# VH-VL binders against q67yc9, part 13

Target 1, 181 residues: q67yc9
Amino acid sequence: DEPVPTPWPHQFHALMFMNYSGDLSMIDLWYDWTNGRNFNIIQEQLGGITYDLEWNNGTSFFYTLDESKSCRSGQLEVGILRPNWLDGAKYLGQQNVSGFLCNVWEKVDFIWYYEDVETKRPVQWIFYTGREAHIMTYEVGAVLEDEKWQAPVYCFNKEKKSLSTKGALSEFKGYKEKAAL
Below, E stands for the ipSAE of ESMFold2; O stands for the ipSAE of OpenDDE; V2 stands for 0.75 times the mean of E and O plus 0.25 times the DockQ between their complexes.

## First folded at step 6 (VH-VL)

Design t8 (framework fv_nezutatug)
Fold by ESMFold2-Fast, scan of step 6:
Order: sequence, then structure tokens, then C-alpha cells
Structure t8 (fold): chain C 181 residues (1-181), chain A 121 residues (1-121), chain B 107 residues (1-107)
Amino acid sequence: as target 1 above (181 residues)
Amino acid sequence: QVQLQESGPGLVKPSQTLSLTCTVSGYSISSGYYWHWIRQHPGKGLEWIGSIYYSGSTDYNPSLKSLVTISADTSKNQFSLKLSSVTAADTAVYYCARDRYIRGWYPMDVWGQGTTVTVSS
Amino acid sequence: DIQMTQSPSSVSASVGDRVTITCKASQGINSWVAWYQQKPGKAPEPLIYAASSLQSGVPSRFSGSGSGTDFTLTISSLQPEDFATYYCQQANSFPYTFGQGTKLEIK
């Protein structure tokens, strides 16, 4: 039997270093399947902070809190990633990455996923687009306080702007759209 | 499309340093991938020299480690090979190549045309 | 270092023949083998990756198989354009290593 990827815990916090086309960022990922929500707080190396707030009912907001007060919102057909979203991934073998011996899987045309053999923590994942997430910390059971999961009032304009297909975390949104197939 | 082109001197004297540059077009080196140097001695097979990961981390063939330096200049979208103290045994065609992020899954999928280097007095 | 050994070193075959080239690793390398075709005066071109996956644009007459230490490249019906040297490469660990090559001559 070949190894199967570990389902994600129902709640966790991960601090990730992201590199894409020379754009470097630090991301606080708050995954909260229990409450049907997911939050990426993105700190750009050469820029400000952007917020990617997603709800399992399909509501999504991508916004800033600076003077620009920008927000894009939309309704996705699929909610946040399920804990078992790696089910059906193709096993590729073992590799050493960042000091960890990892099992590696692929979701074809989407992502490569690296998991520590010993602890079962994610070590990195790399999107087919070339965006690399390096998992610096992994805190199972960590939950961001409820009051922090609030989109600002300017996200609720009379006109609902469509979500951009371009952005630091659009790959997971694309996968969620396709997961319904 | 992504293209790689090697450049450098075609003739190098023994004991000198060989310097080659690979110019990448159609893709930013800083966006990812491993970038490799491979050589092929006349009438022989392929020998991996070393690689640079887009982050700047380098790996060298142990047989050449004390003699090889690979570096990247992301502003020019180039990566380079320096091989010190060359001898006639370093006469070869030198290739640069791109490799996927996951070591072991993909081949080196884009190669330069190769540049011939002769080490002779 | 992982040593890659190919056999045969050379083979002469006729158009339409089935040709098999083998590659043996000195230690287990999972499925991390790529196969390349090199025509005289040209750079190598990838044919197969991860032991058995066909590179985009490569004709279906090429196939790869194997795992662990033993790998094969098969050309099911040789064509004139297949005159070339073929190399296996392990991508399990650095240093990357290649087989010594197999020269395929069309008669």
C-alpha cells in the first residue's frame, strides 16, 4: 500500500512564507472547518496587508483595511476546502525538504503537497502556477477569535463586485469551484 | 514560450576559470524552479554539474564542489557557472536547463542549445 | 552517488521493430527516472518522466515502466526519426546522475 495524505484537522493556524514571481509575502492561514470559515491574512513584503475571508456558504471577501478601503466580494458555488480535500491525490514518493523527510502527493493540474513523515504536519505546497507556500508553523486546534472574522462595512456596497481570478490565493478558490464537478 | 541560451568563451586556457552565462527568456528565474548546468564530454554521456534553486540555494556535484560556483542575477534574468582551475578534461558542450520544483517528479523540461568549450593552451 | 547503468550500449534495429532499453539504479529511487532523447548535435529532449509518464508532444510509441531499481524505455514501432542516443536519469537525489547512454541505429 502506498501512503495516503493526512486529512486536515478541523481547526489550525499556519504561518506560511509565500513566493510567487518574486512577490514575497507572509501569510497567516486560519482554517476553521468547525465554524465553516477560512481566513488568509497576507502581509506583502513590498506592500500592505490584504485579507482573504471565506465562508462555507460560498461568501468570500478580499479586502484591505488601509486608506484605499478596497473590497471584492462574491458568492462561490463551493465553500471552503473540506478536511479530506487531498483524497484521491497521486502518491509520488519521499523527499527531504527543509530538514523534514516528506511524503509527496500531487493533485494533477493543481498542487503538489509535502507532508512530514514523522509528525504528519504539512511542510510545503506548490501550486502548478508556480506559487510556493512554505509552512513555517503549524498549530493544530488554534482558533482566531470570533470578532476577527468580520468583513468591513464597505464590503457590503449596493453593487456586488465579482471576485478576481488573480490574487495571492486564487488557486484554492479555483480548486473549490472545480471540486463541485 | 520559455527559452534558455548559453554564452561564454569557446576557448579557455588550462588553469584559468571558465565563466558561462545562461540567459532565460519567457519566464522569470525568481518565480521558481531549479536551474541546472550539465555538460557532455566529446563522444561521452551527460554529467550534472550543479543547480541553483530560485531562492539562491546551490547544489554541486561532489566531484566538482571545490571548483564550481553557480550564481543568479535576477535583475538580468540570468544564472551563471564558474569552473576554476580548468584542464583538458573540462572540454565539453555545456548546457543549462530548467527543472520543476519537485525534485524527482519531472524531467529537465527546457534546455539551452549548448555551448562548446575547449580547454587548450 | 547513485549509479545508473544502461543496457544495451548500442542497438541496431529496423523501422517497425520493437526496441527496449533498460536502466538499473545502484539503490532504490522510487519512480524518479526520466528518459531523454538526444540527436546528433542537439540538446537532449525529455521523453518520459516519473518512470512512466509521457512528456507532452511525445509520440505514443514511446513508453516507460519500472520502479525501485529497474526501469525500461520501450519504442513499440521504430520510426526513422528515432535515430538517436537515449539516456536515463535519476532525479531522486542530488547529484543527479545519468546512464551512460544507448545509441540506436536505424538500418
Scores: ipSAE 0.006, ipTM 0.490, lowest interface PAE 11.8, mean pLDDT 84

Design t9 (framework fv_nezutatug; at its last look DockQ between E and O 0.05; V2 from the best seeds 0.00; counts 0 for: pae E 16.3 > 2, placed apart)
Fold by ESMFold2-Fast, scan of step 6:
Structure t9 (fold): chain C 181 residues (1-181), chain A 121 residues (1-121), chain B 107 residues (1-107)
Amino acid sequence: as target 1 above (181 residues)
Amino acid sequence: QVQLQESGPGLVKPSQTLSLTCTVSGYSISSGYYWHWIRQHPGKGLEWIGSIWYSGSTDYNPSLKSLVTISADTSKNQFSLKLSSVTAADTAVYYCARHRYSSGFYPMDVWGQGTTVTVSS
Amino acid sequence: DIQMTQSPSSVSASVGDRVTITCKASQGISSWVAWYQQKPGKAPEPLIYAASSLQSGVPSRFSGSGSGTDFTLTISSLQPEDFATYYCQQANSFPYTFGQGTKLEIK
């Protein structure tokens, strides 16, 4: 009789405000399970834009388009988050957050997830690390143009390195790797 | 093993500022958690004073209004309480405590031993 | 502020007894409740969080239940080390508030 978290739609766009220990950023999240891809476009408060592009086959790029033209590429053992990634989450009850009445769940030692009772949209999620994602907009069915899902040419000319353990996807990557065990 | 230890004066005169420090060992306060100040009046229950997140953001009990300031010194691995314009009603045992994020689902899991503060002339 | 009211204020019990302590919130707080045990001269220690989750290291004889406004802490078979004062705490909103305490005394 407990509420069950809503599976993520197969495609959506979300504009998120991210706060991690006073390190503020705005993130465009393009989730595309249908085409097996996920994109985080990260605008840091006191920095440039960083691009975090992943495919479900594990191919991943973390890059910048400024004069540095930096890129880290790698192969992850696991793909992007499944739509039902919240399966098995523990229900914690209801809380009012940012004007929404939310149902709250926890994946123990990983994340607290807040969902609007009325619309079923995510309102926020907070990683155990203290990183907070506040969901400003949520557009079900939105898809980024295919041309935009391309890593720059310099990502293919570099030696493959281990992906950064920092960044917005670090917590989700760690969770997926543990779940695969 | 994470340990918290309060320190400060045992006696404060009315109208003065009470200053207490919590020293944390076994864990860096800049690495996470909420850090709280709680007091217990003689023979009474517990009263939450306020908290500081490792990022520096603070929350205070409105009943104490503008009288409370909580701050952190990450280089010393300490966080501190200042309570201004004290009266005899501020006589209490003061505790510091650690709490996993502000979600409220987790309890305050590590506490200091407490320090007794008496406010008298 | 959310008022937390505990009942009873004190209980006299014997080793082996089942003891139940109740806590009532002045408004709905879902499952945002923790329970603490405090022995004389010592700091409080956590027992239960999220109304019914057992804190690591706490004996299984302790359990919590409830949601909304009514919460209970149960000790299924009282041990000598369990004689202490017990507090509930709401964590639904700031300021966090505690119940007045329930003192568990030996009969």
Scores: ipSAE 0.007, ipTM 0.536, lowest interface PAE 9.8, mean pLDDT 84
Fold by OpenDDE, look of step 7:
Structure t9 (fold): chain C 181 residues (1-181), chain A 121 residues (1-121), chain B 107 residues (1-107)
Amino acid sequence: as target 1 above (181 residues)
Amino acid sequence: QVQLQESGPGLVKPSQTLSLTCTVSGYSISSGYYWHWIRQHPGKGLEWIGSIWYSGSTDYNPSLKSLVTISADTSKNQFSLKLSSVTAADTAVYYCARHRYSSGFYPMDVWGQGTTVTVSS
Amino acid sequence: DIQMTQSPSSVSASVGDRVTITCKASQGISSWVAWYQQKPGKAPEPLIYAASSLQSGVPSRFSGSGSGTDFTLTISSLQPEDFATYYCQQANSFPYTFGQGTKLEIK
């Protein structure tokens, strides 16, 4: 029998190193299915920090906490990724990646997912866009304190608009939208 | 779009060193992916020579390892092939190519047009 | 090294025909196989990767299948522009190796 992807823990924290054609960033990912929320804290290389806050009801915020007090908010048709979002992915086999023996699955036109054979931890994500995510840390059960999940006040006095599909993890948003169709 | 172009002498004498350069445009060779050299002897199939990773590490075909050196010049966005002690068996069309992604499961998606190298006295 | 034994070495077919090319690996290589098309005087172009994934821009009449050691490239309905030489390649491990090639000629 072919191996199947391990469903995401309902709560975990991951630090990811991102490479998009040389554009580098770090993402502090807090996944919290239990409370229906997902948080990407994005540090661009030699740049600022952006916050991508997603709620399972479809509300999303993309903001900064700098002097610009920039914030974009919108209502999406889909929520956060479900724990078993990789179900039905095509198994490709095993490959050594970054010193880890990984099982590899493909979601067509979306992602190649690399999972360590032994620990079942994600190791690498390669998107069809060419964006690469390297999972640097993976902490199952870790939860960001509730107070950190609050979008700033200036996010609520602005008109909600459609969010751009551009971003460090824009592929996930695109996939979710597509899956909702 | 990403383009690759091979360049170098089309004629090399036996026992000399074959030297080719692949010039890459539209993508920085230091940004990612594998950069490959492949050759094709007249009327024959494809032979993988070796590769250089964007980080600079190299992999060579064991059959050619002792004679092959692949290097990169990021300032020129080029990577090069040196094959020493050539013989008539090294007469071939030489291609440079790129993997689209860092994983080997992808095909070599962008190729140069190839450059013919003839080894002759 | 992993050997890729490709067959047939040549095949004659007509437009509209179904054509099948096979490649056998000397050892199990999961789905790490790519297929290329090469026309005379041109560089190879990718058709299939990961054994069965269609390269962007490649017509859907091309398909790949197989896992482990036996792999197949299929052209469901041959078109005039499909007459060329085809190569399989294993991407399981270095050194990368290619099949001997299959020349697809017009009958």
Scores: ipSAE 0.198, ipTM 0.735, lowest interface PAE 2.1, mean pLDDT 91
Fold by ESMFold2, look of step 7:
Structure t9 (fold): chain C 181 residues (1-181), chain A 121 residues (1-121), chain B 107 residues (1-107)
Amino acid sequence: as target 1 above (181 residues)
Amino acid sequence: QVQLQESGPGLVKPSQTLSLTCTVSGYSISSGYYWHWIRQHPGKGLEWIGSIWYSGSTDYNPSLKSLVTISADTSKNQFSLKLSSVTAADTAVYYCARHRYSSGFYPMDVWGQGTTVTVSS
Amino acid sequence: DIQMTQSPSSVSASVGDRVTITCKASQGISSWVAWYQQKPGKAPEPLIYAASSLQSGVPSRFSGSGSGTDFTLTISSLQPEDFATYYCQQANSFPYTFGQGTKLEIK
């Protein structure tokens, strides 16, 4: 009767255009549930590149590769976002968005999720904060080789500190923590 | 602005080892990206030789795997190609290139000008 | 290895013409195709990535399309500076492979 959101594929790559009230960024999302890992490569508009590497055991690295060689690491209470994280979302019906007819779901106090009716691919999601993620490319089954998942050496000899759930995609980190309760 | 420059001998004798170096300016090769070697045979298309990830991991074209070594010298901001036991078939223009790796999503965005290598007795 | 087959191998066209170059992969590669322009005596330069995305600074007369196995590069109104050889490249998996090239002559 009611459409259900498609679980995330176990492995995919997506290029996302992020817009938060005119603050723009591009994010490469490498999702790899099979190997318990998730990698966001974040390019701020006319700004730096930040790497956000997460593991299913909660180990997380947030680093740069520029001259500053910045790295913050920490241990989150939860792992990466599970494929079926949209289970139980409230269906809101269909809406035309960006030239796509989408099924729309809501998880209260978190997100509106838009999925193309024809292809079942995500088109966009809008966080309750107002941050928008527009899916520019979506490749199911894409795999980033193991060697590319290595955080820089300067992440490993530093004191671990709890990572903030703020910043780019902070809403997902906050949601994962709450959903584990 | 990032620039790549190939250097090395233009003439190499058969059975010798070809050694080429790519000098990078404007970006540290240990800070990111994939660094590639590509060659272009006379009157033919382009052939990918191999690459080195910023952390040191290498990938090689299977057709050349036993003959090729790619390495990096971060103190000189250079990466190098060694191709052993060369033959006339290795005569080509050799290019180095930079690549923002995202499962091949991005193109090789910066190329060197190329260096011609002739293998001849 | 994924083979990339370009056609035509050569094309002669006049300024202002619309030119289409095709590239066929030997197996599915989704959208992992780049197109390069190489002028005589120069290294290749990227034009198109991810099958249809225009590289920064490339004129809008260039466009790309396709997915799966069949891809096209189109020049909507040929200019004298477009005399060059064009290559497609798959970056779906190692070894990266290129099409054999298409030589575009303005005549």
Scores: ipSAE 0.000, ipTM 0.480, lowest interface PAE 15.7, mean pLDDT 85
ESMFold2 (binder alone), look of step 7: mean pLDDT 90; pTM 0.925
ESMFold2, look of step 10: ipSAE 0.000; ipTM 0.466
ESMFold2 (binder alone), look of step 10: mean pLDDT 90; pTM 0.924
OpenDDE, look of step 10: ipSAE 0.027; ipTM 0.664

Design x1 (framework fv_ogalvibart)
Fold by ESMFold2-Fast, scan of step 6:
Formats: sequence, structure tokens, C-alpha cells
Structure x1 (fold): chain C 181 residues (1-181), chain A 121 residues (1-121), chain B 107 residues (1-107)
Amino acid sequence: as target 1 above (181 residues)
Amino acid sequence: QVQLVESGGGVVQPGRSLRLSCAASGFTFSSYGMHWVRQAPGKGLEWVAVISYDGSNKYYADSVTGRFTISRDNSKNTLYLQMNSLRAEDTAVYYCARHKYSSGWYPFDYWGQGTLVTVSS
Amino acid sequence: DIQMTQSPSTLSASVGDRVTITCRASQSISSWLAWFQQKPGKAPKLLIYKASSLESGVPSRFSGSGSGTEFTLTISSLQPDDFATYYCQQYNSYPYTFGQGTKVEIK
């Protein structure tokens, strides 16, 4: 029997290194299925901090807290990733990655997912576009303070599509699996 | 020195098939995604297809889906485009192009010289 | 699919002129935009990637700016070798799409 990918815990925090073919950023990903929300705090190598806040009802905010007070808000038809989003992934075998022996799966034409054989933690994922997320820390059960999940008041002045490509899970916007949530 | 050299172009009749090749040298071919891009005479650039570094994943433009097949042989450092059911609108110079880095979101940094495909009776 | 629109389609300029070409995306592509130069009978050459990053070996008179949906390529002091067609290209998502091209002609 082929290995099956481990469902994501209902809540976790991951600090990850994002590589877009040499363009680097660090992302704090707060996944919170229990409360129907997902938060990326994005620090670009040579840029400021950007916030990507998503709710399972489709509400999405992409904003900055600097002098620009910028915000893009929108309503997506899909919610955040289900914990079992890897159900049906094709098994590709094992690879050694970043010191871990990993089982590797793919959602064909979309993403490769690498999971540590020993601990079952995600080690990395790579979108077919070439964007790479390398998981540095993985804290099961960690939850961000409730106050931090509130978009700034200026986000409610104008409704715009959130089209952020900087978040760790941005490629999942519009993906078929996410639409099934 | 990175080089990409296309071959296999020529004049073919509508409905026929043609296979293009792109010979790569000067870099680790097996680490890079590869693309085909075409340009009709006097027109702009149109992206045609991509193949992942290991050959497991492929995407095509809607205009060629079901007719063209992209493939690669990493042991020979060669990229291919099998073109079936050719139409007059497929007449173009076909370029192979390298994705700037082995992975990630980057454009094409190296292009071949192109090979002309003319679909005409 | 993301539509890329360039303006102008053609522009006439003299050596030493400052030239600007604009590219608009139908939806936000962040900074995932490249500029290419193409001379007659030649393959395209990468000039700028990630909207504003100069490719190695490209003269400093070329610069790019913009983010989201509006982008510009600037040639600060046009040289004889710069008469060519310029294309913008988004690489935010597949399918990759190009603008229709801007031909820079001698005045």
C-alpha cells in the first residue's frame, strides 16, 4: 500500500522561508481551521511587512500597517484549506530533503508536498509555478491571539479583490480542492 | 555558456505532423523547467507549453491543447514538441526557452534562435 | 487568463531621447513582470525581471517600475542599438502571457 499524506492539525503555526527563484521572504503562517481562519504575516527580504487575512466564509484582506494604510479586500467563493486537503494526492515515493527523509505526493499540475517520514511534519511544498515554501518551525496547537485577527478599520472603506501572490497558500486561491470546502 | 538550439522546422501541409527538438548545453538541463514560445510572422509572442524539470508535469496553451505534446529526455539534454493536426495558424517561428531558475516565479532568461514552421499547401 | 496591454504600439524617437513604455495587466500580478527586447530576425532578450530588476549585462539606461497592474519600462537616453520591439510578460500564473509589443522606431 502506498503511504497516505497526514491530515493537517486543526491549528498550527509555521515559520517558513519562501523562495521565488531567488526572491526571498519569511512567512508566519497561522492556520486555524477550528475558528475558520488563516493568517500570513509576510516579511520580504528587502521590503516591509504585509498581512494576508482569510476567513472560511470567503472574506479576505490583504493590507499593510505602514504610512500607506493600504488594503485590498474581497469575497472569495472558496474558504480556507480543509485539514484533509491532500486527500487523493498521487504518491511519488521518497526523497531526502533538508536533512529529512520525506514521503512526496503531488496534486497533479499544481503542487508537490513533502512530509517527514518520522514526525509527519511538512518539510516543504513546491507549486508547479516554481514557488517553494520551506517549513522552518512547526508548532501543532499554536493559536494567534484573537485581537490579531481583526483587519484594520480602513479595510472596510472599499471592497476590492484580494489577489495576493505573497502568502504561503496564495496558489490555493481558485484551486479545485479549495472550491470543494 | 548557455546554448539552446532548435531544429526540425520546415514546410508541412495542413493536417500533418512535425516534431521539433531543442538541444541544450552549458547548464544542468535536468534542473530546469523548459518552455516553447512561438511568434507568427509579423506578430507578437505567444506562450505554447511548459514541462517541469523531471518531465512529470506539463501545461499547454488552449490553442494547442490536444494537438501538441511537450516532452524531454534529460539523458540527452533535449526538449521536444510533437505537433499534430497542424493548421495554417500554427505557422510561426518556434523558440525553446529556459525558465530563469530551476524553480520559482521567473521569466525566460535564455532563448534559442528559433526554427520556422510553415503550414501551407 | 491575464491580459497584457502595452502602450503605445509604436513610438518614434531620436538618439538621446527618454522613452517610456507602459504595460497594464487585467488583474494584479504583484511584481511578476518581465521586459524583453527583440530585434528583427533575432530571439527576444531579457532586460528586466521582477518589474524592476536589471538582468546582468543589460545597460543601466534601462529601468523598470510598477507593481500590481501598471508597469513602465524606461530608456533614459536612447542609443542606436535600442531601436527594437519591446514586450512585457507576466509570469504570475500559467498560462504565461505577453503584451502585444511596442516598436521603437527611429524618428
Scores: ipSAE 0.000, ipTM 0.453, lowest interface PAE 18.0, mean pLDDT 83

Design x11 (framework fv_barzolvolimab)
Fold by ESMFold2-Fast, scan of step 6:
Structure x11 (fold): chain C 181 residues (1-181), chain A 121 residues (1-121), chain B 107 residues (1-107)
Amino acid sequence: as target 1 above (181 residues)
Amino acid sequence: QVQLVQSGAEVKKPGASVKLSCKASGYTFTSYYINWVRQAPGKGLEWIARINPSGGSTYYNEKFKGRATLTADKSTSTAYMQLSSLRSEDTAVYFCARHKYSSGWYPMDVWGQGTTVTVSS
Amino acid sequence: DIVMTQSPSSLSASVGDRVTITCKASQGISNWVAWYQQKPGKAPKALIYDASSLQSGVPDRFTGSGSGTDFTLTISSLQPEDFADYFCQQYNSYPYTFGGGTKVEIK
């Protein structure tokens, strides 16, 4: 009887509004399972632009392009989210959100996920930490050009094992690392 | 018994409009969406649009946007589709069909008998 | 739009035969697939929903299977009343799209 969450398409673009206790950001999410990569371009309301570039082999870069030329890089033992990452989620019923009637699921200790009953698109997700991602646009099949999936040269000067991100998927990285243990 | 009954056959000239009806009985009309699907002679099924009778919200296949208009009358439990600027390629049997819209998607489980629309000069 | 590719377009069979019809989606659609039977001059009749769930009143010789992109309708022991056209349909996203159909004919 209970609906199951729709697997993510192998490629999509989403513009997301992120709210964490009143701290606001806009996130440009490029999910590309086909090429084993994921990109979050993060504009903080009171800050600059931060780039979170992830590869399915575990290579990850978190960097800025401003004068600071900041970069944190590392090799994680987990890759990007699989299309079926919501498998096993607990169904919680239906809720109206932002004009959409949604089916709602929960992955305990991690996330609540809201999907439009009509179109099956994601509408929002809320991390247990209180971060709320609101999905403003959802473009199935959209792919960012290959040339733009390049970390700047200063990311390769030094190897770092610890990564810190502010992207929509920073919580997903933490969850995957815990699950891999 | 649950049933959808459609209006009778129509013959139209190119450029004309046609308005088809689909009368529901045996269930709560506002609890199911009504879809419109057509089938050209000897061909497959093509989805046109759907309406939610409760609020009147519609969704149209891009191919039919601007030509198809869906409405529903709750007092008579009747859905309507108007198709304008008819061409010979619009000659087909037009079906209405309901689908459940609660706790996920379901197929079109009850269909009308179909209305034949012939567009000829 | 999601394209549903159905095969074969037609097949000939005898009563008692096992008939298999396949349907392939151009992208992942989970299990949001229905199968319909259509007899000459009649409206389609729902057989299967959610890829594998049998519609009420439909004989259990009809089975559906598959997920993601590849789906199958099987009739385990064909009966005289099963000679008809069969269509798959995705309802993962709008616009809803149908396969091209399979005509099951007497051999």
Scores: ipSAE 0.000, ipTM 0.444, lowest interface PAE 17.5, mean pLDDT 84

Design x12 (framework fv_barzolvolimab)
Fold by ESMFold2-Fast, scan of step 6:
Structure x12 (fold): chain C 181 residues (1-181), chain A 122 residues (1-122), chain B 107 residues (1-107)
Amino acid sequence: as target 1 above (181 residues)
Amino acid sequence: QVQLVQSGAEVKKPGASVKLSCKASGYTFTSYYINWVRQAPGKGLEWIARINPSGGSTYYNEKFKGRATLTADKSTSTAYMQLSSLRSEDTAVYFCARDRWGYSYGYGMDVWGQGTTVTVSS
Amino acid sequence: DIVMTQSPSSLSASVGDRVTITCKASQGISNWVAWYQQKPGKAPKALIYAASSLQSGVPDRFTGSGSGTDFTLTISSLQPEDFADYFCQQYNSYPYTFGGGTKVEIK
C-alpha cells in the first residue's frame, strides 16, 4: 500500500545539476544496465571536464582529456547500480520540489530520493554527505554510442595513477557499497 | 517540549579524556542528527562532529578526528561525545545541537543544549 | 574547508535602528546558511535557516537574504532584547563552519 520507488529503466540519459561541497557542476549521466556500464561526464562550473566511466565488473576509469591527460583506474568490489537499487528504502511521504509533487524515500545513512508522483521520473537525490543531484532532463531508452564508452589509451599505460579511496573517489566508492546492500 | 539536556561541568588535567552526554526529549530522537560544537572563552563557534542516531553513522571535522568519538543510545535518547588527549586549548563550552540535513531544506541547528563547560588545567 | 567571513566584527546601534550583518563564503554554498543569536552565558538560538527562512517563534523584524557566496541578516527595527552576538553558519558541506561573529552593542 505504501508507495515503492520505481526501478530505474535499463537505459536512460539524465542531465543533472550537482551541488557538492559548494562546488557546482553539470553532469551528463548515461546509465546502461543492459551493457553493464555507467558514464558520468562532469563539467565543473570553474573547471574542466572529468569523465567517470564504470563497468559492472567493478572496473572504473576517472580521466581528463585536457593537456594533463590524467587517468586514475581501479577495481571496485561493487559494480554499477542495479535497476532496483532503491529496494528496501523507507517511505517518508510527499513533498513539492522544483514544481513536482514527489514521493520521497530514504536509505538510512546513504540517500534521500525524490520521485515525481505523476510521471515516476527522478526529480532529485541528496546524499547524506550533502551532495545534491537535481535532475534537469530524463530520457528513458537513450543510449550513448558504443564508440564513446572507451577509456583513452593513456589509462592503460604502466604509469597511470590508481583509483584513490580518499577524497571524492572515496565518497563515490562508499555510495556504491551502500547501494549494493 | 523539545529539549536537549547536557551533563554537568568537568575539570580535567592535560592528557585526560572526558565524556559528555546530551539527553533528548520531546521529539523522535532518530529523526535528527546530533551535532557537537564548542566555544572557547570569548571566541566563536567551532563544529566538531555529528552523529545520526538511527544508523550510528558519524562525520568528524578532521581537526578532531582520532580524538573525538561520538555515540548514541536509542533506548535512552542520549548522545555522547568522548574527547581524548585533552590540552589546555580544549578549555571551552561544548554544545550539542540537533539538525536535519538534506531533507526538506534542512532546518539548521534549531534546538541546542545548554552547554557543558570543560576546563583543562594543571 | 569553507571559510565564512562575517562583517562587521562589532557595531553600535540604538533601539529602532536598522542593522545589517554580512557573511561571505569562500566558495558557492547555494542557500545553505543559518543565522544564530547568542547572549552572554547562553546557548545559541536559531533565527534563520536556508538563508531566508524564519525559524518558528522568531520575530519578523529578522530577515535573511542571499545565495551563492554573499548573505545578509537584517534587523529592521532593533529592540532592547536584540543586543547580542550573531553568527552565520554554512551547512552545505562538511565540516560545517561558522562566521567569526558580530557583536551588536548599545550606542
Scores: ipSAE 0.006, ipTM 0.479, lowest interface PAE 12.6, mean pLDDT 85

Design x13 (framework fv_fasinumab)
Fold by ESMFold2-Fast, scan of step 6:
Structure x13 (fold): chain C 181 residues (1-181), chain A 121 residues (1-121), chain B 107 residues (1-107)
Amino acid sequence: as target 1 above (181 residues)
Amino acid sequence: QVQLVQSGAEVKKPGASVKVSCKVSGYTLTYLSIHWVRQAPGKGLEWMGGFNPRYGETIYAQKFQGRVTMTEDTSTDTAYMELTSLRSEDTAVYYCATHKYSSGWYPFDYWGQGTLVTVSS
Amino acid sequence: DIQMTQSPSSLSASAGDRVTITCRASQGIRNDLGWYQQKPGKAPKRLIYAASSLQSGVPSRFSGSGSGTEFTLTISSLQPEDLASYYCLQHNSYPYTFGQGTKVEIK
């Protein structure tokens, strides 16, 4: 009876506009389930570029390539989101958003997900925290070259590092940890 | 990692108002919600309210609706709970506690030290 | 509102004893239940989340079980430092509600 959300393709590229309480950023998302990896390249409206590189084995790096050469690294209990991560979402009906007629679903206490009725592409998602992702482009099957999935050498230095929940899709990290428990 | 530091003890007259603060350190207030819980001397814990991201609203327990206001200042990582029209039965220790929505939605992994509010004539 | 009823209201046991505390919800709350320990003069501390998941840093002698409406907190081998009040909390729906508490005394 009710529409079900479309599983994410095993690989895609999306350019998205992120709005969180007036803090604006552009995010270059490379989702790669086939190779067990996920990459968010985050450009803040005012500020530098931050790189959020994650592997399905839980290895994660959050780093900058500017003169600060900062890096946080860690091992998460959970890996990247599965393609069918929206299974079990509650259907909320249809809504017009950004020129698209969308089916809307909710993962309770986590996310509202908006999908174009015609093309099945994601149009936006809004985390319960108030962070809004607006999907500007959506390129199914696009893959970033293997060479570009390499964290910089300074992510492996001897200084103690900590893992942050900050950055693009940090809400997904929380959700994945809850789902694993 | 997360620490919540509350303002000091207060003594108020009946009918006055009190505003308790809760300063977040070791984490940003933007990525968590603060709820408030009180405990009258020798009594159990009582939930007063907290931010619900589903509704985009702060939800108050009905008992306190109209007398309590909970606010957050993300620029200073400080949450506030103001209770008005104080009565002697409002004498209690007031706690702030975290509810992380991005880390599994299980409430109250961190608590403030508590603020004793005494209402006496 | 969902009512949370704890049993017993108080108990006394010896070091090394196995202690169980029960919490009953007036309606189904799935696994949206936490257990909290409060030592005299201190703020509460979370022991268990999601009904059965042990909080990092909490001794393994603490465990939780149950789902729906019936929940238990177990201390497998009571220690002197476990003298405290224990509270369950449902967060399945607003308003969040605590049980009335169980005071654990050590003989």
Scores: ipSAE 0.005, ipTM 0.469, lowest interface PAE 13.8, mean pLDDT 84

